# VH-VL binders against NAD kinase (nadK), part 88

Target 1, 268 residues: NAD kinase (nadK), of Syntrophomonas wolfei subsp. wolfei (q0aze0)
Amino acid sequence: MKIILVNNRFKENTEKKAQEIAGQLSALNVEVIIDNGLDEPYAGTVDFIMVLGGDGTMLRAARRYGQRAIPVLGVNMGTVGFLSNIEINELAEYLPLILREEYSLEARMMLEVAVFQQQSLLTRVFCLNELLLRSNSPRMLSFALEISGQKLEPYRGDGLIVSTTTGSTAYSLSAGGPIADPQLDAFIVTPVASHIINKRPLVVSPEREISLHLLEEREAIIGIDGQIKMDFGAENRVLIKRAPHPLLMVNLKAKPFFTSIDRSLQRQ

## First folded at step 4 (VH-VL)

Design ad16 (framework fv_patritumab)
Fold by ESMFold2-Fast, scan of step 4:
Structure ad16 (fold): chain C 268 residues (1-268), chain A 122 residues (1-122), chain B 113 residues (1-113)
Amino acid sequence: as target 1 above (268 residues)
Amino acid sequence: QVQLQQWGAGLLKPSETLSLTCAVYGGSFSDYYWSWIRQPPGKGLEWIGEIDHSGSTNYNPSLKSRVTISVETSKNQFSLKLSSVTAADTAVYYCARDLYWSGDETPYFDYWGRGTLVTVSS
Amino acid sequence: DIEMTQSPDSLAVSLGERATINCRSSQSVLYSSDNKNYLAWYQQNPGQPPKLLIYWASTRESGVPDRFSGSGSGTDFTLTISSLQAEDVAVYYCQQYYDTPYTFGQGTKVEIK
């Protein structure tokens, strides 16, 4: 058995804990590949991915490995999050189940984001939560949204979010988007809140293709999962569609989505 | 470990173009933005701009008309050009790793080059 | 642009005593979606590049002693050195990374009395 152990070297105690876990797994005849974010993603075949950290570490792991159809387990290191399944102090209890493959999988859709300059592909990335188009200046954007070739009336404002259902509780929520059951597959298209935006969020089929481009020369960026930032100008176009493979999240412990989000909203 | 090694001309005359290069050793060059930051003698820090492996740039608006940052991904290098220099551009110039991952996992400016003193004098 | 202002400009503290440095941003650097403050603190010794001490306003960088702590939210932030040591004599800078251009405070020089 070969496991990738994804960690964040900058979190307090995470590197030490990753080394301890790698040692424990090696003692059980498991081959461990440590991915601490410094090197390119491991290119070989693996059986399981264990993510040690918060939601940010999980988003990075999903971007790097989510398209490989490999089980991914989020192990929380002390920060409350939505993407981890067990706590680090529970790992010893669940490790035998992991090694015997006694767990269920939840499929979470991902976005495929392709950025073009005119007709030329500049880059293609995958993400778990969302793409954000936003202004990089005090000036509003004017931009076109097309859904499966259907051109909507122009949007005017600070930006737009195209989110998965998993991302419905991330940036889309703060921008006024709906809370979606992560078991559903859908795109959520949410305008970034602005005095002059009078468009409503849209919930559309994940089989749709969504394209965005600027209608005026403005400074803008696109953000991916809050982690990747790219310049976006009038010569650029972005195409968003369902990624070929969902992220396969390991479920070892019941994680009640609706009660968790309800408690979070009551505290705010 | 990640190491940033920087070099370039340290003495310039007014109106010339400043040119500095930073080479990155170790780690994944493609997963990060890379920044230039300067510090005039006895003063604070000023961010100049950033670039990623694909050549996507973001510049400080106060310098945008004079600044060009470029990348040579095959060599894991990025470079700064600042045109039409004056005495006000005299500073120590640093290259730094700019981790644009804004989740709870990654700090900004965690690795810095040693700095290059650039003096603009006649 | 987000303007960063530090106070005081210089601070003299006896060895073993507490040092407190303040930083104020001209607009909030709290991101509502992740409830994080996009603020870092750096230490700079003469002739050296800045060294990251704290990020996300209160998270200590690996290898930084626990006498350094960050606090605050939104627009008002504090760096505290609970028991000043000789090696802590340096200039300290706050920095916002909420929006570009990234901006730094003017610096606070910490000296021993």
Scores: ipSAE 0.000, ipTM 0.460, lowest interface PAE 11.5, mean pLDDT 85

Design ad17 (framework fv_patritumab)
Fold by ESMFold2-Fast, scan of step 4:
Structure ad17 (fold): chain C 268 residues (1-268), chain A 122 residues (1-122), chain B 113 residues (1-113)
Amino acid sequence: as target 1 above (268 residues)
Amino acid sequence: QVQLQQWGAGLLKPSETLSLTCAVYGGSFSDYYWSWIRQPPGKGLEWIGEIDHSGSTNYNPSLKSRVTISVETSKNQFSLKLSSVTAADTAVYYCARETFGEWSDYPAFDIWGRGTLVTVSS
Amino acid sequence: DIEMTQSPDSLAVSLGERATINCRSSQSVLYSSDNKNYLAWYQQNPGQPPKLLIYWASTRESGVPDRFSGSGSGTDFTLTISSLQAEDVAVYYCQQYYDTPYTFGQGTKVEIK
């Protein structure tokens, strides 16, 4: 058995904990590849991916490995998040179940983001939560949104978020988007702080293709899951569609979404 | 353990083109923006520009007409060319990593090369 | 461009005493959508490249001693060294990464009295 152990080296003691866990897995005759973000994603075949950290670390793991149809388990190390399934102090209890493949999988849709310069593809990336288009300055953007060939009236404001249902509790929520059941597949399109036009969020079929481009010369940035920054100018366009494969998240214990989000929203 | 190694010509004549290269070791190249920053002797820092693994660039408008940053992703290298140099371009030139997101948790310059002193004589 | 202005230009502090450096941006560097201040602080020792100390205005970089702290929001920011040590003699720079071009303050030189 071969497992990738993903951690965030910039969180205190995660490297040390990753080494400890790798030692425990090796003692059980498991081959471990540690991915602490320093190298390019491991190119070989693996059986399982274990992510040590918070939601941010899960987002990185999903981008790096989510299209490979490999089970991914989030193991929380401190602050509670939405994407982790078990706590680090529970790992020893659940390791036998992991090694025997005694768990269920939850499929979470991902976005495929393709950025073009005119007609030339510049880059293609995948993400679990969202694409954010925002101004690279305090200046308002003017941009065009097209959904499956349907051209909407121009948008004006600080930007736009195109989110998965998993991402509905991330930036989309902060921008006034709806909370969506992660079991549903849909795109959520949420405007970011409009100075002139107050547009409503849209919930659209995951089979739709979404296109964005600037209508005037402005400096803008595309952000992917809050982790990748790409420049976006008037000569660029972005095409967003459903990724070919969902992220396969491991369920070892019940983690009810609605009670978790309800508790989070009642906190101050 | 990410290291940036930089090299290039340190002594130039006015009107020549500055060429510097930075190589990234021990870390992911494609997840980050990579920047060039310079510092004239006894003065502060000036950002020159940034590039990502796909070759997308942003330049400081004050230098845009003379600057080209390019990437060689297969070697984990990026390079700076500054044309038509003058004595005002005398500075220590640094390459640096600019990151965004949870893995480094900051879009700031967290890893720097050692610097290359470029002197434009005359 | 967003202009960054530091004060004072030079600061002499006795060993073990508090050093305070101020940084002002010409425009707010607080982004309303993520509620973060796009502000970093760097330490530069003679002959060395700058070293990141603080990001997001108040988050200390891993490995940076607890005596360094950042505070402020919007346009006014402060770097505090609670008990100056000999190795803290350096030039300190603030930097905004809210808008391109990224800009730095002019620097504050910290010396032992």
Scores: ipSAE 0.000, ipTM 0.461, lowest interface PAE 11.3, mean pLDDT 85

Design ad19 (framework fv_patritumab)
Fold by ESMFold2-Fast, scan of step 4:
Structure ad19 (fold): chain C 268 residues (1-268), chain A 122 residues (1-122), chain B 113 residues (1-113)
Amino acid sequence: as target 1 above (268 residues)
Amino acid sequence: QVQLQQWGAGLLKPSETLSLTCAVYGGSFSGYYWSWIRQPPGKGLEWIGEINHRGSTNYNPSLKSRVTISVETSKNQFSLKLSSVTAADTAVYYCARGPLYFKSTYHGMDVWGRGTLVTVSS
Amino acid sequence: DIEMTQSPDSLAVSLGERATINCRSSQSVLYSSNNKNYLAWYQQNPGQPPKLLIYWASTRESGVPDRFSGSGSGTDFTLTISSLQAEDVAVYYCQQYYSTPLTFGQGTKVEIK
């Protein structure tokens, strides 16, 4: 069995804990690869991915490995998160189940984001939560949104979010989007501070293709899962569609989504 | 290497329309706002308005009822029309590149035309 | 509209001496999301168009000598010429590009004492 341990090299205690866990797994004849986020993703075949950290570390793991149809387990290192399934102090208890492959998988859709300059593909990335288009200056954006070739009336405002259902509780929620059942596959399209009153979030089929481009020259950025930033100008176009493979999340114990999100929102 | 050349009539009578054109050479017209700025003799700079390659404009509110900026993208040119001129419109008129909202090196107005003196007199 | 006010209106400085020009905006030109000040400085020699010296309050334009520097944030900005040269005799303008209408200060004339 070969396992990737994903951690954040710069996070306190995480590197030390990853080394401890790697030693424990090696003693059980498990081959361990450590991915601290700084090197290229491991290219070889693996059986399991264990993410040590918070939701941010899971988002990076999903971007790097999510399209490979490998089970991914989130192990929380301290703070409450939505993408982890077990706590670090529970790992020893659940490790035999992991090694025997006694767990269920939950499929979570991902976005495929392709950024073009004119007709040339500049980059392609995958993400679990969302793409954010936003102004990077005090001036509002004017931009075009197309859904499966259908052109909507121009948007004016600070930006737009195209989110998965998993991302419905991230930036989309902060911008006024709905909370979505993670068992659904859908795009959630949420305006950010629209100048045109009553531009509403849209919930659309995950089979749709969504494209965005600026109608005016502005300093804008595209954000991916809050982790990647790219400059976006009027010569650029972004195409968003459902990624070919979902992220396969490991469930070792039941996590009640709606009561968890409800409790988190009451604290805010 | 980018150069702006401007031209137009410099002598006007009150109530006439001022018309100036600016041509862009040696660089891309896309990716920028293109501005008109004026400077009355012995005074400071006043921004008139801006236009991008798609024809989107912003105008100084104090001049908005009289000003029109237009673009001819195929010729890399943009033009200023200011109607109902008075002696108060006597100034050197400059075209300039910027501000830009998406490249870090061009956020100010980094390329300017030579200026056209416009005199409004009866 | 954002009003830009410079001080002093004129300044006489000996050759090789430090010159400082202040610029105040009526409201903040700092955009908190990118932490940039939308403030530029221009030099204008007699009979010539303005020349960009500094943008984002402190970033020197390519080809501008190191003796020119910009500082400040929010509403208070300074242009400094560390060692005045004869060629620096000019009028200097600050400008905000935070919001339209774009606005300039009234100008500061720098002369050799």
Scores: ipSAE 0.000, ipTM 0.480, lowest interface PAE 12.9, mean pLDDT 86

Design ad21 (framework fv_patritumab)
Fold by ESMFold2-Fast, scan of step 4:
Structure ad21 (fold): chain C 268 residues (1-268), chain A 123 residues (1-123), chain B 113 residues (1-113)
Amino acid sequence: as target 1 above (268 residues)
Amino acid sequence: QVQLQQWGAGLLKPSETLSLTCAVYGGSLSGYFWSWIRQPPGKGLEWIGEITHSGSTNYNPSLKSRVTISVETSKNQFSLKLSSVTAADTAVYYCARGEYLFSSTPHYYFDYWGRGTLVTVSS
Amino acid sequence: DIEMTQSPDSLAVSLGERATINCRSSQSVLDSSNNKNFLAWYQQNPGQPPKLLIYWASTRESGVPDRFSGSGSGTDFTLTISSLQAEDVAVYYCQQYFSTPWTFGQGTKVEIK
């Protein structure tokens, strides 16, 4: 068995802990590839991906490996979050189940984001939570939103979020979007501080194509999962589609989404 | 170009709370860790802690019980509070830009620094 | 925590001569999976904040003169100034960024003799 161990080396002793776990797995005849985010993603075939860290580390793993149809397990290292299934102090208990492949998989949709300059593709990235279009200056944006070729009335405000259902509890929630069951497939389109009264979040089919472009020259940024940023100007456009493959998340124990989000909202 | 401007009370009595602020110009707080680093007179550098635009913090364990770093995104600023100061806290305090969160080959060293604020703790 | 120790504490070098500063970490700062050393060097002139010179042990920061070079791997690192100039009179610090807390060496003062 070959496992990729994804970690965030810059959270206290996380790198040391990752190496200790890699040693334990190697002693059990598991080949371990460590990915701390510094190099290109491992290009070879693997059987399983174990993510050591919080939601941010899982989002990086999803962007790097989510399209490969490989089981991905989130192991929380002490930071509260929604994307991990077990805690690090539970790993020893669940490791035999992992090695025997005795677990269920939960499919989570992903976004495919393509950014163009005129007719030329600049970049294509995948993400688990959302794309954020936002102003990078005190000035509000004026921008166009098209959904499957249907042109909506222009938007004016600080930006727009296009989110997966998994991303419904991330930036979309902060901007006033709905909480969605992550087992549903849908795009959630949430305005950010819209100046136009009554621009509401939209919930649309994941088969839709969404495009965005600026209607006037402004300093703007496209943000991906809160981790990647790209400059976005009037000569740019972005196309958002459902990614070809969902992220396959490992379920080793019941994690009650609705009670977890309810508890989180009471504390906010 | 990114510039860091810092200010705060420079003369304190033992037991008081140190409060310093760092404002970032020419760049966004987003996507980076922002650090406080101090240097006692004639001595080396000591990292105090760091914060992101979203408010995530890491502190040096040696100072963790006394340190709070906070961020005010609307003003593009972050601030340091150090409680229960003693003469040992006398130092030049620097703010600095650290880790770039969106790079696959990370920028985990300090590339931009404020000019420093001398803090003297005396009775 | 990773302890960083520099040697010597001070160094007097004539203009145009080679200066070498050593830095030792209490544990390896080499990530063997990507073959990168998480080690930086800074220059601090009197009354100024530190300035980044070298990162990844041997990569020179943009705008830094080519007389500055870094070498070493694992636990033992060297900063070399091939031909000392007057503006190089400063204190030099190494820093590991392998794990938090970030730690610095005690500094090496470079003076002209």
Scores: ipSAE 0.000, ipTM 0.411, lowest interface PAE 15.2, mean pLDDT 84

Design ad22 (framework fv_patritumab)
Fold by ESMFold2-Fast, scan of step 4:
Order: C-alpha cells, then sequence, then structure tokens
Structure ad22 (fold): chain C 268 residues (1-268), chain A 123 residues (1-123), chain B 113 residues (1-113)
C-alpha cells in the first residue's frame, strides 16, 4: 500500500503531524510519500491520499491528484471547513478501516479550465470550487458569455464566477449564488457586481460548455479556487467544461451538509 | 494481478436493451474509473462511458440518452445497459480499467481489459 | 469532439524493417503549460482486446519492448516500430485524452510483406 500525505509547509504544526503520521503508517508497512507543496506532484501510482489541513489544502490536493481516481480523505487539523471528513484525533480509530478499504466514496464534480490565445492552448487546469473572471483595475469588464454555442447578451461588471456544486458555498455564495447540494452535478454561473441589474445566477447542465472572452482591452485575471491567478486579456478565451473525472472523497463519518450551512448563515 | 471477466447476452433484436456485466478479480474497484468501450466489426474503438466505486458516471454524449452504467460494490462488478438497440450497435464490447492524470503525473491509460463480448443485433 | 485520423489504413513491412504509423488530431492535444501531449497508442492482436503501448505521446508503458517508440506534438503523432517482429502483426490505434469524449483513430493494420 502507498499513501500520499498532503500538508501545508507554511504551518509548522501540520509538518510535524505529517512526520508523526508517516512514522505510524511505516510501522504498519505502508509506504508514505509526503507532498508539502515544494515539489511537483508525485508521479507514481498510489492507493490513497490523506490531506492534513483545511479546505485550502484539500483544494490543492484536488488540483494535483483529483483526476487520478484515487480515494482522498480530508483530515481536519483544527480549521473549520466543508471538505474534511474526520478530525486528526479520530485518525487512529479510522486507520484500520482505511487500510482494509472499508469506506464509501463521494464523487465531487470538478471543472476543466482551458485558457487559449487565439487557437493555441496556453494552459489546462482542473479545480474543485470555481473559476473567477475579474477585473484587475478600477475599470469594469465588458465580456461575452457563451453556453454551448448560445451567445448571451454582453456582461458588464466586475466579473463572473463559474462554480461546481461543491463551490456553491465558496465565492459563488458571497456573490449571491445559490447553495447547491454537492451531490448534484451542475455549473453555477454567478455575476460579480454586474451593472446590468437583470443578470441572475444561472444553474446549467454539467454537459454544457461555457466560454468567456473580453469584448474590450482590459486588465483582467482568471482565478482558480482562490489559489491560482492568471492574466487574461482580449486575445484570450477560456473554455470551461466538466472535468473527465470527479474527485473521489472518502466518507468514513457522516457530515451534515445542510445543517452545517444553515448554521453558518445565521448572519448576513 | 488484476483481471476482468465479462459476460452478457450476445444476441439481440432491434429495440431490446443490451445488458453486460464486468467482474473485477485480484483488485479493488476503489480508486479507479471503470470503462466500457465498443468496437463494431472492422471499425475502430468507441468509448461508451465510465463509472467509479461510488457510482459516479461519465458518458459519451452521443450515447448518453441510451446508456446506463451501474456498479455493485459488494460483488466487485460493474454493468452496462444500452437501450433501444439497432444494427448499428453490433460490436465487441470491452470493459477496462481507466487511469488518468495530468501534469508531471503518469497516465496509465486503459491498462487492464476484459476479453470482450460480441453483441449482434439482428432482426 | 476531437477527431482522430490515422494513416495509412494498412502497412506491409518486412521482418526486421521499420514500420511507421501516423495519427492526426483535429485540434491540438498539447497542454503547453506542462508540455504534455494527451495521446496514447494501443496494439490489438487478432481476437484480443487492445493493449496500451504508449502514453503522453512518447512514454512507453511498462513491459513494452523498446522497439516501440512514439513521437510528435500538437496535432501530428507517429508510432514507430524500429525492427518489426512476427508478434507485432496487429492493428494499432491512437487515442486522445485531452477532452471527453475520449476518441480513437480508425486503426492501422500492420502486416508482414
Amino acid sequence: as target 1 above (268 residues)
Amino acid sequence: QVQLQQWGAGLLKPSETLSLTCAVYGGSLSGYFWSWIRQPPGKGLEWIGEITHSGSTNYNPSLKSRVTISVETSKNQFSLKLSSVTAADTAVYYCARDFYTIGSEPYYGMDVWGRGTLVTVSS
Amino acid sequence: DIEMTQSPDSLAVSLGERATINCRSSQSVLDSSNNKNFLAWYQQNPGQPPKLLIYWASTRESGVPDRFSGSGSGTDFTLTISSLQAEDVAVYYCQQYFSTPWTFGQGTKVEIK
């Protein structure tokens, strides 16, 4: 058995805990690969991915490994979030189940984001939460949105979010998007500070292709899961579709999504 | 050593539903995508769709209205149903293990295949 | 969908000679940010399922003889068998995995001359 431990090198506590857990797993004859973000993703085959940290660390793991169809377990290290399944103090209790592969998996859709310059592919990335198009200056953007070849009326505002259902509680929520059941497969398209008051969030089939490009020369950026930033100009276009494979999240313990989100919305 | 064994009805009439099953031996369904691919006589390969241990599916859009892939984790099996068959659906049907990644990570492609099941649709 | 086209449809080569098969995609399958081509090659012997030979356009699958090599980038790819052996008589398929649905070429049949 081989396991990847994903941690955040900028949190000293998680590095120390990763070493501790690696020692425990090695004592059980498990080969451990530590991914703290310094190196390229591990290139070999592995049986399981254990993410030590909060939602941000899980988002990084999803981008690096989510397309490999390997079980990914989120282990909470004291940061409250939606993507962890068990707490660090519960790990010893659940290790036998992990090693015997006695758990269920939740499939979470991912986005495939392809950025082009004219006909040339510049980059292709995958993400779990969302793509954000936003202005990088005080000037509003004018941009075109196409859904499966259907051209919508031009958008004018600060930007647009294209989100998975998992991402519905992230930036899309802050911009006025709906809360979606993460077991539903859909794109959520949410305008950011649109100056056209009738632009509403859209919920569309995950089989749709979404295309974005600027209608004027502006300084803009594409943001991926709030962690990756890329310049986006009038010569660029982005194509968004459902990723080939969902993230396979390990379920060892039931998490109450709807009651958790309900409590978090007590204000605003 | 992972092996795939497949079976199902090989002779169908137009409008019937194709049903095939693939059993996985020597390995877990967990951690992989499991695909169905078909090959009409004298033609190339066509990907039908894939499923995970948890039941998540992706289908070829050209077949999506007629195809259903399901998983039976207790038996380490997954199955294909294709409704409303016509003579154009005559093919050898394969199940396969699918493994995909990007970046510096390796792609293993469809590295383990079942033997194939010939399905003939005739009046 | 990305359309995959192979040439030739059939190829006759003498034992010990070089066989070359071409594959063209209707759009680029190169991710320029990591310089990876999302292109695989399969070998299918008569009566058997396909066998993975090459992935990432040029990376040989474990256990595949070194006489098999892949090359190319973007839209044009080549599978080369440097010294054809009797067991290499088969149909060869290219496949793109850049965009779903996964698509395959029509196949190239390699025969002994």
Scores: ipSAE 0.000, ipTM 0.379, lowest interface PAE 17.2, mean pLDDT 84

Design ad23 (framework fv_patritumab)
Fold by ESMFold2-Fast, scan of step 4:
Structure ad23 (fold): chain C 268 residues (1-268), chain A 125 residues (1-125), chain B 113 residues (1-113)
Amino acid sequence: as target 1 above (268 residues)
Amino acid sequence: QVQLQQWGAGLLKPSETLSLTCAVYGGSLSGYFWSWIRQPPGKGLEWIGEITHSGSTNYNPSLKSRVTISVETSKNQFSLKLSSVTAADTAVYYCARGSEYYFGTDLSPHAFDIWGRGTLVTVSS
Amino acid sequence: DIEMTQSPDSLAVSLGERATINCRSSQSVLDSSNNKNFLAWYQQNPGQPPKLLIYWASTRESGVPDRFSGSGSGTDFTLTISSLQAEDVAVYYCQQYFSTPWTFGQGTKVEIK
C-alpha cells in the first residue's frame, strides 16, 4: 500500500505529526509520501491520501489529487472545519479500517477551470469550492456570462462566483448565495456586489458550460478556492465545467452536514 | 500482458437494455481509466464513458441519460448498461484501458492502449 | 465538443512510399502549462479493435515500428508512415483527450496503389 500524507508546511507542529504518522505507517509496511505543498504533486500511483489539517489543506489536496479517483481522508488537527472526517486523536483507532479498506466513500463534484488567451489555453486547474472573478482595483467590472452558449445580459459589479455545492458554504455564502446539500451536483452562480438590479444567484445543471470574459479593460483576477490567483484581462476567457471525476471523500464516521452548518451560522 | 475479455448479449429488441461485461486479466484495475467505445457498422468511433477502480464515472453527454458503467473490483471487471436501445445503437462495442499517468503531473493520457476484441450488438425486431 | 476532422478520407500509396494523414481539431488541444498536445493516433485493421500508435501527438507507443511518426501542435496534426508496408493497410483515426467527451476523427483509409 502507498499513502500520501498532505500537510501544511507553515505549521511546524503539523510537519512533526506527519513524520510521526509516516513512521507508524512504515512500521506496518505502508509506503508513505509526504506532500507539504512545496513541490509539484507526487506523480506515482497511490492507494490512499491522508490530509492532516484544516479545510485549506483539504482544498489543496483536492486540487492536486482529486482527479485521480483515490480515497481522500480529512484528519482534523484542531482547527474547526467542514471537510475533515476524524480527529487526529482518533487516527490510531481507525487506522486498521483504513488499511483493510473498510470505509464508505462520498463523492463531491469538482470544477474544471480552463483559462484562455484569445484561442490559446493558458492553464487548466481543478477545484473543490469555487472560481471567483473579482476586480483588483476600486473600479467595478463589466463582463459577459454565457451558460451553455446562452448569452446573458452583461454584468456590472465587483465580480462573480461559480461554485460547487461543497463551495456553497464558502465565498458564495458570504456573497448571498444559497446553502446547498453537498450531495447534490449543481453549479451555483453568485454575483458579487452587482450594480444591475435583479441579478440573483443561479443554480444550474452541472452539465452546463459557463464562460466569462471582460467587456472593458480592467484589472481583475481569478481566484481558485481562495488559494490560487491569476491575472484576468480583456484578452482572457475562462471556461468552467464539471470536472471529469469527483473527489472521493472517506467516511469513517457520520458527520451531519445540516446540524454542523446550523450551529456555525448561529454563532455568527 | 494485460488482456481484456468482453461478453454480453449480441441481439436486442428496441426498448431493451444492453448489458456488456469486460474482465481484466494480467493486471490491476487500479491506476487506470476503463472505457467503453462503440463503432456503428462502417462508421467511426464514439466514446461512451469511463470508470475507475474506485467507481468514479464520466459519461459522454449525448448518452448520459441512458448509460451506466459499474465496476466489480473483487472480480476485476467492469460493465456497461445502455437502456432504451434503438436501431441507432447497433454497433461493435469495445472495452478499453486508458493509458497510465503522465509522469510529473496529475494528468493521465486518455489514449487507449489496450482494447477488448469487441462485441457486435444488433438492435432489431 | 471538440470536432476532429481528418484528411484525406482515403489515400492510395505504393509500397515503400511515404503516407501522410492530417488531423485538425476545432480548438487547440495543447496544454500550455506542460507543453503537451492531448492527441493520439490509432490503426484499425478490418474486424479488429483499434491499436494505439501514438500519444501526446508524437510519442510512439511501445512496440510500434519507427516508420510511424506523429507531428504537429495546437490544432493541426500529421501522422506519417515513412515507408508503407503491406500490413499498414488499415483505417487510421486521430483522437483528442484534451476535453470530454473524448472525440475521434472520421478515419482515413490507407490502401496500396
Scores: ipSAE 0.000, ipTM 0.412, lowest interface PAE 14.7, mean pLDDT 85

Design ad25 (framework fv_patritumab)
Fold by ESMFold2-Fast, scan of step 4:
Structure ad25 (fold): chain C 268 residues (1-268), chain A 121 residues (1-121), chain B 113 residues (1-113)
Amino acid sequence: as target 1 above (268 residues)
Amino acid sequence: QVQLQQWGAGLLKPSETLSLTCAVYGGSFSGYYWSWIRQPPGKGLEWIGEINHRGSTNYNPSLKSRVTISVETSKNQFSLKLSSVTAADTAVYYCARHPKYSGSFLAFDIWGRGTLVTVSS
Amino acid sequence: DIEMTQSPDSLAVSLGERATINCRSSQSVLYSSNNKNYLAWYQQNPGQPPKLLIYWASTRESGVPDRFSGSGSGTDFTLTISSLQAEDVAVYYCQQYYSTPLTFGQGTKVEIK
């Protein structure tokens, strides 16, 4: 068995704990590859991915490995998150089940984001939460949204979010989008500070293709999961589709989504 | 090497329409905003408005009722029309470029030579 | 609209000495999301169009001598000429490109003492 341990190099406690866990797994004849998140993704075949950290570390792991159809387990390291399943102090208890593959998997849709300059593909990335188109200056954007070739009326405002259902509780929520059951597959399209007052969030089939381009030259960026940032101008076009593979999240312990989000919102 | 060449009538009577043209040579019209800026004798600079290759405009609100900027992309030209001129419209008129970098915009890096417009009774 | 105010209106400085021009905006031109100040400085010689010196408050345009520097953030900005040369006799304008309408300061005339 070969396992990737994804951790955050910048947290001393997390790095040391990753080394300790790697040692324990090696003693059980498990080959371990440590991914600190800054280097290129490990290119070889692996059987399981264990993410040590918070939601941010899980988002990074999903972008790097989510399309490989490999089980991914989120292990929380001290702070509460939505994407982890067990706590670090529970790992020893659950390790035998991991090694025997005695767990269920929950599929979480991902976005495929392709950015073009005219007809040339500049980059293709995957993400678990959302793509954000936003102004990178005080000037409002004017932009076009197309859904499966259907052109909507122009948008004016600070930007737009195209989110997965998993991302419904991230930036889309802050912009006024709905809370969605992450077991549903859908795009959530949420305007950011629209100057056209009747623009509402849309819930769209994940079979649809969404494209965005600027109608005016502006300073804009596209953001991916709040972690990747790319310049976006009127010569650019972005195409958003359902990614070929969902992220396969490991369930070892019941973690009810609705009570978790309710608790988070009660914190106020 | 980008050059801006401008031309138009330099002497007008009150109530006439000012018409100026700016031509862009040596570079793409796409990817930029193109502005008109004026300077009355002995005074500072006043922005009139901007246009891009798609014809999208922004105007100074103080001039919006009288100003029209249009573009002819096939000729890499943009033009200014200012209606109902008065002596207060006497100024040197400049065309200028606002450049971009990957969606970022900078200040005016290239200016035309200017056209003196005198409105006399 | 954002109003731009320069001080002083005129400045006389001896050759080789430091010249300082101030510019104040009526509201902040710092965009918090990218931490950039949307402020530029121009030099205008008699009978010529303005020439860009500084953008993003402190970035020198290509070809501009290093004796020119910009500083400041938010609403208060400064253009400094560290050692005035004869060719620096000109009118200097600050400009905000934070929002339309784009606006310029009234200008500062720099002369040799």
Scores: ipSAE 0.000, ipTM 0.519, lowest interface PAE 12.3, mean pLDDT 87

